# VH-VL binders against Cytochrome c oxidase assembly factor 8 (COA8): the designs that were tried, part 124

Target 1, 167 residues: Cytochrome c oxidase assembly factor 8 (COA8), of Homo sapiens (Human) (q96il0)
Amino acid sequence: APERGAERRDTAPSGVSRFCPPRKSCHDWIGPPDKYSNLRPVHFYIPENESPLEQKLRKLRQETQEWNQQFWANQNLTFSKEKEEFIHSRLKTKGLGLRTESGQKATLNAEEMADFYKEFLSKNFQKHMYYNRDWYKRNFAITFFMGKVALERIWNKLKQKQKKRSN
Below, E stands for the ipSAE of ESMFold2; O stands for the ipSAE of OpenDDE; V2 stands for 0.75 times the mean of E and O plus 0.25 times the DockQ between their complexes.

## First folded at step 7 (VH-VL)

Design nc5 (from s23 with heavy chain L104I, light chain A31S S96W; framework fv_ebronucimab; at its last look DockQ between E and O 0.57; V2 from the best seeds 0.55)
Fold by OpenDDE, look of step 7:
Structure nc5 (fold): chain C 167 residues (1-167), chain A 122 residues (1-122), chain B 111 residues (1-111)
Amino acid sequence: as target 1 above (167 residues)
Amino acid sequence: EVQLVESGGGLVQPGRSLRLSCAASGFTFEDYAMNWVRQAPGKGLEWVSGISWNSGDISYADSVQGRFTISRDNGKNSLYLQMNSLRAEDTALYFCAKDSRYFIGQGHFDVWGQGTMVTVSS
Amino acid sequence: QSELTQPRSVSGSPGQSVTISCTGSSSNIGSGYDVHWYQQHPGKAPKLLISGNSERPSGVPDRFSGSKSGNTASLTISGLQAEDEADYYCQSYDYWLSGWVFGTGTDVTVL
């Protein structure tokens, strides 16, 4: 009896994007879309003289990115799974096989799929509302810290100019 | 050493108020969400409330919603729980728990205090 | 309050393997939120045992393992030792409640 290979359910690893920016990079890099979330990860540059505010901003951005990646990876997986289950259920109800006579994957028509999308959106409406709320909260915090970092940089530049004028 | 120390527990009558405090040390307090978790005698763990690093996000369990208020003072490395309209069902050991993340819901509780006992009895 | 469902008690002999299940819903474990596990000895504060479904913090023995599938998470204790006698709690976040949820807890006894 052939050992049915345990289908390694690709649990969406907390996939640290395997994208590695060049070691000599002095800026943020955008990776390719993640295979699960379809979001493009950002690799944040870490300056040698990173201020505490800059570090906090970077960490907030990193955490928010991870949060987004996880949310959409899970959402896309859920969507794909429920879509497949819906299609299978409907085909079965119609007395149709999962494959056509030509061996192609059997599909539902646009009207039937519209019902699935409507149901899926309705079911996940609250989840999306919470996501949007939290997205705004996180991005507001990030934006606020971006402002602080900008001010800090301006102040530091002014101090350096004053010191150069006094010498 | 990373440490959380709860205080402010005690015996109170129903309908009274109590304020719990949690003093944090050994880590950058302002970089983490903080939580209160309670455990009634001989019962399981119950999450009570959480607050994000900047107090921009606050959540409560339904059992305490409208009665309890979580707050933090990042300058004092302190977490607070104002408990109003206390009930017998609020009798529990209250733990302060540090989140591993800035925001609630994404991390885990990596540090716990020893707890402070709150007893609500007539 | 939506609690995660755990067995009340699990027992095993020294050296045996025991598994604790944690069953949630589509609003917590099933929505893709991670499951965390805590160990609590009598009269002690809870201690993080497993984070992120399967990650072990420093100092946690490799005999502890976590997994997640669908709406259910599992903690497995292999090679059960007397020191493993404790209460175990799973935890996840629930988007509907906008809050953390704990499991009902499992008392692990070593026979």
Scores: ipSAE 0.460, ipTM 0.809, lowest interface PAE 1.3, mean pLDDT 90
Fold by ESMFold2, look of step 7:
Structure nc5 (fold): chain C 167 residues (1-167), chain A 122 residues (1-122), chain B 111 residues (1-111)
Amino acid sequence: as target 1 above (167 residues)
Amino acid sequence: EVQLVESGGGLVQPGRSLRLSCAASGFTFEDYAMNWVRQAPGKGLEWVSGISWNSGDISYADSVQGRFTISRDNGKNSLYLQMNSLRAEDTALYFCAKDSRYFIGQGHFDVWGQGTMVTVSS
Amino acid sequence: QSELTQPRSVSGSPGQSVTISCTGSSSNIGSGYDVHWYQQHPGKAPKLLISGNSERPSGVPDRFSGSKSGNTASLTISGLQAEDEADYYCQSYDYWLSGWVFGTGTDVTVL
């Protein structure tokens, strides 16, 4: 049997950013934000008696989550890279170095950065329009199947009531 | 065991129509997006059209937009391509390809048929 | 016409390493979409070689490797063999076209 104190020390340092659902969970779990996408992943429960309809819903949700995570991870990387390039370019134009005299990274103030944010949003407008279209297509299918699963569960409950009455 | 078999190719005159079919077996057809890819003789691969698992997302290459219609029948494990107003440049071997995903955009083409030849000439 | 740019041909002797580039645009590879690679021998259907930029399907030799950076993906064949003589195509999704685009194709010749 492991010591309580040693287990807490190991869990605390390694568990600060980690998430693990309970062993016998009957529910989906929402984890902490992903390092790259900043989206909170769902850890999907797979029941032993999952119906074909429930399985399809889960697979649709899993694929859509993966798609969404990938998109925002890539957008965040692009944003960070272009932001640093913009800062570097503006500092060079002003005759300043990349570091302050104290060794910290030189930055631009919010007014100076406003041009970057406006340009980034304008540049990515079409990409985000297509992302939103695809997001709706995926989530409409998911919502439709959530409704079908709900009806399936209600129907099964009504059949259980009819069985009990007939006895 | 996993197979895609195309059919319906042939020789046609410009301006005429053909309908291609792709019969799928050995996998759960309704769980995957499907695609048509063509290859003119001696040339490279050109994506033609794709359709999501539920037909809710359909896309076409610009070269066929408005002339070709992709469809699927999940009950028959079949993919179709209705090709109208055919042109000489549509002459190609047409492949049916299985996507690895439900929706277009993240997957890859993990299963290919052997193709059906379409020849458009006067 | 949107397509991914590949060299028309690459050649090498058995045992040499060759690299095939695949250059896209900001609407496909440049937006972070994965690059997939297909091998096609003469008269045959294409076969998946690399998926997800660098993942080898079961049965693909480990001498094939892939990578992606910026707008460019690369396929490397380390230790070229006679059976590698074929055409190679890259593929990515393009959000502007809402569809797939293939590369122009690269004919690999083993000398």
Scores: ipSAE 0.629, ipTM 0.842, lowest interface PAE 1.6, mean pLDDT 86
ESMFold2 (binder alone), look of step 7: mean pLDDT 94; pTM 0.960

Design qc2 (from q13 with heavy chain Q99E Y102H; framework fv_pabinafusp; also named o44; at its last look DockQ between E and O 0.46; V2 from the best seeds 0.00; counts 0 for: pae E 3.7 > 2)
Fold by OpenDDE, look of step 7:
Structure qc2 (fold): chain C 167 residues (1-167), chain A 124 residues (1-124), chain B 112 residues (1-112)
Amino acid sequence: as target 1 above (167 residues)
Amino acid sequence: EVQLVQSGAEVKKPGESLKISCKGSGYSFTEYWLGWVRQMPGKGLEWMGDIYPDDSDTTYSEKFKVQVTISADKSISTAYLQWSSLKASDTAMYYCAREGWHYDESGPFYFDYWGQGTLVTVSS
Amino acid sequence: DIVMTQTPLSLSVTPGQPASISCRSSQSLLHSDEKTYLHWYLQKPGQSPQLLIYKVSNRFSGVPDRFSGSGSGTDFTLKISRVEAEDVGVYYCSQSEHFPYTFGQGTKVEIK
């Protein structure tokens, strides 16, 4: 039985955006769009006096960002590959070459490409449904921890104010 | 690195108004109290008051409560100390200082970082 | 207001010798969280004050090991094990336990 060569799933390299924020920044920074995902990465500020709750929120945001980057990088690669295969297949069926007489890359018309998009969306529908579900779950968790951090800050301030008034 | 940068030296006459500034950088400006400390020529340090920049909550020493106004603009990470009418006795060095704290502490703070000071001279 | 009393008000020290400054508060600086909110600052000539010691005995970042703080309740001490030329300035104790925050009179340290 011929060993079916494990199709090396071209996983998009986890390209850590080489964008480094200015050293003196005390704010979150948004980097340029990633070349694979086309998402702009956020570099999160780490405060000197970070509470455990703040740290947990930051980590959750970072993990969610990485998850999104990986999903869209892979999705974009898959889309590009399948699109190219579709075009090549259709051109071959039409008896057309991959290049026009002028040397330009042969393209399909808008109607033919509409069929590709429909098929692609249909094929990936379940994947997108799972993504959307998980996206909502992650963002809900982030929002919840944002609320907790906000309450912690309010409580800390109130304690300080109470101490100042009691003495 | 945490830095507090104050406005330059001021020379004023009695009765004039004055507003000096302190800009914070290298930290979350809205999460730390910022205090003002007076030092008269050849004298010690006197705490005047402080502000929490997030909501502009202020506290004053009783000695300074009517004499000065402390304010902040969190959008530009800047705190202010203001006089409506200067006196000759207001001649002093004025420092802004961050009130440092740890997240596990609920108590009063210490001044961990200081501005370079603003010299105010009030003379006829 | 809490009165902070420093002794001595002036100290002349030979380089390499130890120095000691006392600070007494008019009331206890022990908080309900069992921490004591007494701090030490140094103001070098022509400079802003800088934090040396916070909460009695904790050295601030970048402060040399030759500086140490001790004490409890109302009586506190700052010690310099070996005074260097860069240690010249005015030392202030300060309390933040009671409102308003107050400082000692300052102790001027000079080199002989």
Scores: ipSAE 0.742, ipTM 0.892, lowest interface PAE 0.6, mean pLDDT 92
Fold by ESMFold2, look of step 7:
Structure qc2 (fold): chain C 167 residues (1-167), chain A 124 residues (1-124), chain B 112 residues (1-112)
Amino acid sequence: as target 1 above (167 residues)
Amino acid sequence: EVQLVQSGAEVKKPGESLKISCKGSGYSFTEYWLGWVRQMPGKGLEWMGDIYPDDSDTTYSEKFKVQVTISADKSISTAYLQWSSLKASDTAMYYCAREGWHYDESGPFYFDYWGQGTLVTVSS
Amino acid sequence: DIVMTQTPLSLSVTPGQPASISCRSSQSLLHSDEKTYLHWYLQKPGQSPQLLIYKVSNRFSGVPDRFSGSGSGTDFTLKISRVEAEDVGVYYCSQSEHFPYTFGQGTKVEIK
């Protein structure tokens, strides 16, 4: 959210982060874990004197963060739903209820749950392969532009020092 | 919003030491030179010198080179102007000012944002 | 040191009328990048200086378009097309091409 008007009420809508960076922040902020993806979002600082190269890097990082959060939010939701469905199906097959005598949610033992984990991974194998490929591709691009920005900043610092010495 | 906040007014006697401060906010403090400008009562503006907070590289006007020390603490985004022994002639308003630049410019700087000033009065 | 000479040193202007302030430097302020590093500041009564015009003719953020700058080499002019009550104060020209940085002696603008 923009720094201006980033104030939030105590009871925010579900799925909306309540964390807001300080209005006058001059650094990137790492927020609390997102409810759905469990990833800590970065709130990017937009410097006053942002070069086109710095802007390209920032937008690439923002896009990658959004892509990554969306992927894991979807995977976490799918995982949770399919896990509950698997547990319900197996409990029903065994003739057991969804709650224990104590009222706690019934579950399966570790060996029974291992079947779910193997089945889930197998079902989603190709999706995770493409995610890993795209993740590495995006991170290589980000690292490349980080290097270019670092060199640009060194060059700008050198120019500023030379302006003083030549002046 | 770029802001420079200076320490409060000072009343001193000749021979005393003094260190006044200028705290920058709303921008990357280490990427800009920060200058000090003196204005004697009823007079114009005089550039005293400046500092690059990232490495504390300083430039002094020859007039002020021996009279004051310019320093910075980048961890708290603060620059300082310091006298070891004040004189009555040091009575003046002292401003800090950011020296502006743009990534596509190769030329000199200009003072784009100024602090509110610190009045220093030195009298017996 | 580069001497910056302003004329007039004092100016009394009827509200709504134009005003013009001249600034002359003792040396050229043209930099090797073909830009000229002459700037104008306004110090309103009881306030710190504020940037008005940088590099001869560029208005700083928030500065009304009734302020304009012109000039080249060693001769520069600040014009106010219609002086308003809020424009009172002392105007300084300044150069950053040569070390040390220097300011003009100031032009006090008042409403008559």
Scores: ipSAE 0.280, ipTM 0.661, lowest interface PAE 3.7, mean pLDDT 85
Fold by ESMFold2-Fast, scan of step 9:
Structure qc2 (fold): chain C 167 residues (1-167), chain A 124 residues (1-124), chain B 112 residues (1-112)
Amino acid sequence: as target 1 above (167 residues)
Amino acid sequence: EVQLVQSGAEVKKPGESLKISCKGSGYSFTEYWLGWVRQMPGKGLEWMGDIYPDDSDTTYSEKFKVQVTISADKSISTAYLQWSSLKASDTAMYYCAREGWHYDESGPFYFDYWGQGTLVTVSS
Amino acid sequence: DIVMTQTPLSLSVTPGQPASISCRSSQSLLHSDEKTYLHWYLQKPGQSPQLLIYKVSNRFSGVPDRFSGSGSGTDFTLKISRVEAEDVGVYYCSQSEHFPYTFGQGTKVEIK
């Protein structure tokens, strides 16, 4: 982990303006937060002697990241749209304009916004439950394959050291 | 990319000590044996020994086991070749080279990436 | 120690012509995994050695297909189908089947 942390500093672009992994990276690279999901994308490094098992783990992690990014990008967009629709609807019901006299966006007080948050959470409860279930299922699979990769690495180390000297 | 960068040329007198280095980058340094190869002026290649940086396990060619010490510091991805007392006969180019392997291979290694070499000149 | 013997020791080739280098080991290089641990390296003038061919016939990354290796047991051959100016240097065969690893004495390839 510490070694990977040091490598990430050297490979990250100055100012972190966009996701663009450097060619010279020899470790996983973490990018800036995505505009829509607000999650940091990970560029997975492909080692030169990647085993089929290591490739399977990497692909599973990539698939999980893509699924996670898509879910939160869509959720955040839906939240923003419904929030704005709720505010506009309430302001029109009150006979108020969408912007203040100073040109700023008109807002509702915390009491009124609490109704929206409660409704949004209730409306999306099943969707979030399915997300959580799938997320735990995916992370369990990742952990399982991480264990298998660790065992393979131990075996490869023993195999290489023993066979190099004995034959 | 995989790179091995060696320390600069050395000019020494007989009896002096010397430690030269080889820094690896672009790969997992602790997962590969790193070998040292000597080339005397106008001569061929001689394997001296190697080290596995993860546990500092070493192997030496019989000819070199009393002449040199191989060590590594995995925290800075660097291996070392050291002499306690140099002789004129130690004048040579010294290369470090990574011993390549693939997970599906069961036999010995091959030198897939080489450092640029360190020229050591020992003269009175 | 396993002795690796190369022939010829020196070769002058006209550009575009083929070249062939032989390597003989004092013992078989065949491993129990049915692979043979014989490799070829090229040292260009003023440069470090570089891997050309590993395990008899496998070209290393970036090595042109004009280079080919063949052989079995104790007798091996490196062939260059059409020699280019960039191929000048000293070629070494090497074994890693037996400890310690050993190299041939080298074959110098020059352009006429």
Scores: ipSAE 0.053, ipTM 0.589, lowest interface PAE 5.8, mean pLDDT 84
ESMFold2 (binder alone), look of step 7: mean pLDDT 92; pTM 0.943

Design qc3 (from q55 with heavy chain Y102K, light chain K55E; framework fv_pabinafusp; at its last look DockQ between E and O 0.52; V2 from the best seeds 0.48)
Fold by ESMFold2, look of step 7:
Structure qc3 (fold): chain C 167 residues (1-167), chain A 124 residues (1-124), chain B 112 residues (1-112)
Amino acid sequence: as target 1 above (167 residues)
Amino acid sequence: EVQLVQSGAEVKKPGESLKISCKGSGYSFTEYWLGWVRQMPGKGLEWMGDIYPDDSDTTYSEKFKVQVTISADKSISTAYLQWSSLKASDTAMYYCARQGWKYDTSGPFYFDYWGQGTLVTVSS
Amino acid sequence: DIVMTQTPLSLSVTPGQPASISCRSSQSLLDSDEKTYLHWYLQKPGQSPQLLIYEVSNRFSGVPDRFSGSGSGTDFTLKISRVEAEDVGVYYCSQSEHFPYTFGQGTKVEIK
């Protein structure tokens, strides 16, 4: 049977790593890179006077972050798993051990590794196309709602000033 | 936690100037009107005026319009109430208070959070 | 200017008994947005005022449900279903519908 090199699982765990923003924060807070996705999570501030439109935008941003984190966590694990399998398979074909005489992991030269990178990109091309399409779709929606929220905030400010003047 | 922290008590003589402060924290300082309320000894509450710190738009009660100046420095989340020439009748407790609003109204401007108060005593 | 008139001005209550404070405005506090901008504050002895009720009947965060507000137009009522020792202080009604904003004279609530 083929070698399994990294001992790593072929899928990422579900969900984003926990982090805790300051309890008094009135801003979005950016945490350290997630262990699996290598992306920095954002903890979105919920203002006390959040409108339904603002809530919709915040939830869309949260959902998009979770989707993006999960995609890259899964892709990173798949990449690592397949890379080690490729290395071990090629070393076995060459009759070489998995470790050098010094105990370091045996590896392939840059030209041999180029074959892996080409195969990985080719195999995952359609998956990345769908990811890119969904990424653009999500970011267009977020930008659209950001515009609507900005207009809503301007309107609310104008209403407050008008109220102060009309009385 | 929304907090409004005011400057300490003041003892002054008639004719002196004074500037007291109110520092806001735990909320978006520039998005809320901040008002000043006077309470003379043994008396009730009187609205003096307010400010929108984002652009320093101010409103004044007619009673206080020429007696005090309301200002803010949004870079340090601080509002001010100042007199150019104090009178003995200015002896009172002065509160700053944040004015709440809701997205689905024109803004009700109730005072949802209050500072601890600054006692100003003017006597010769 | 809108005059806010509270009755009674002073109230002594046996612990555990209800209390009721009336507030009358000289003009309607109903806005064109169909909300009524009448609010209630409590100033406990030696403390800053604190918001109890906003827009007639909405309890502010952390306010016990024994406090309730009602009314419309020009007549409003704050009720305390069971007065506790911590409820002593001066209660103020206030309006933010008409400029300038005004407060009632206050109602001092004491425990017997």
Scores: ipSAE 0.433, ipTM 0.744, lowest interface PAE 2.0, mean pLDDT 85
Fold by OpenDDE, look of step 7:
Structure qc3 (fold): chain C 167 residues (1-167), chain A 124 residues (1-124), chain B 112 residues (1-112)
Amino acid sequence: as target 1 above (167 residues)
Amino acid sequence: EVQLVQSGAEVKKPGESLKISCKGSGYSFTEYWLGWVRQMPGKGLEWMGDIYPDDSDTTYSEKFKVQVTISADKSISTAYLQWSSLKASDTAMYYCARQGWKYDTSGPFYFDYWGQGTLVTVSS
Amino acid sequence: DIVMTQTPLSLSVTPGQPASISCRSSQSLLDSDEKTYLHWYLQKPGQSPQLLIYEVSNRFSGVPDRFSGSGSGTDFTLKISRVEAEDVGVYYCSQSEHFPYTFGQGTKVEIK
């Protein structure tokens, strides 16, 4: 039985464009769009006196970003591949070559491409539903921790004020 | 790196108003109290007051409460020390300093980083 | 206000010799959380003050190990094990336990 070659799922290389912000920056920086995901990565600032809660929030944001980058990188790759396959198959069915007489890449008309988009969306509907669910879950978690960090800061300030008043 | 950069030296006459500045960088400006310290010529250090830039909560030494106003603009990470009417006795070096703290402590602060100082000279 | 009293006010030291500065507070600097808020600063000639020691004995980042702080309650000491030329300046003790925050008179350290 011929060993079915494991189709190397061309996973988009996790080459997160390591946009390095200037060393002196005390703010989050937004990098250029990633070549695979087309999402702009955020470089998160790490404060000198980061609390455990702040650190947890930062890590959650970073993990969510990475998750999002990977999803869209893979989705874009899949889309591009399937689009090309669709075009090739339709051209072949029409008895047309992959190149026009002028040497340009043969393309399909807008109506034919509309069928592709409809089919693609239908096929990936469940995947997008799971993505949206997980996206909301992650963002709610982030928002929750943002609230906790805000409360922590308020509490710390109140303690400091109390100390000042007691003396 | 944490840095505090103050405005340049000032030469004023008695009765004039003055506002000097201290810009913080390299840290979260809104998370640390910023204090002002006076040093008269050839004298020691005197704490004047401090401000929490996030909500502009301000504390003054009783000695300076009526003499100066401390303010901050968190949008540009800058604190200010202001006089409405200068006196000759206000001639001094003025330092801004960050009041350092750790998240696990609720205690009073030490001045961990200092500005370069602003020399104010008030002469007739 | 809490009075911080330093002794001596002036110290002339031979390079390589130890130095000791005493600081006494008019009230205890120990808080209810068992922390003591006594700090030491150095102001080198023509420079801004810099933090040396915080909370009695903790060296600030970049401060050489030849500097050490000790004490409790109202009596505190800064020690320099071997004085170097770069240690010249005015040393201040400071308290932040009581409002307002106060500094000692300063101790001028010079090299012989």
Scores: ipSAE 0.504, ipTM 0.788, lowest interface PAE 1.4, mean pLDDT 90
ESMFold2 (binder alone), look of step 7: mean pLDDT 90; pTM 0.934

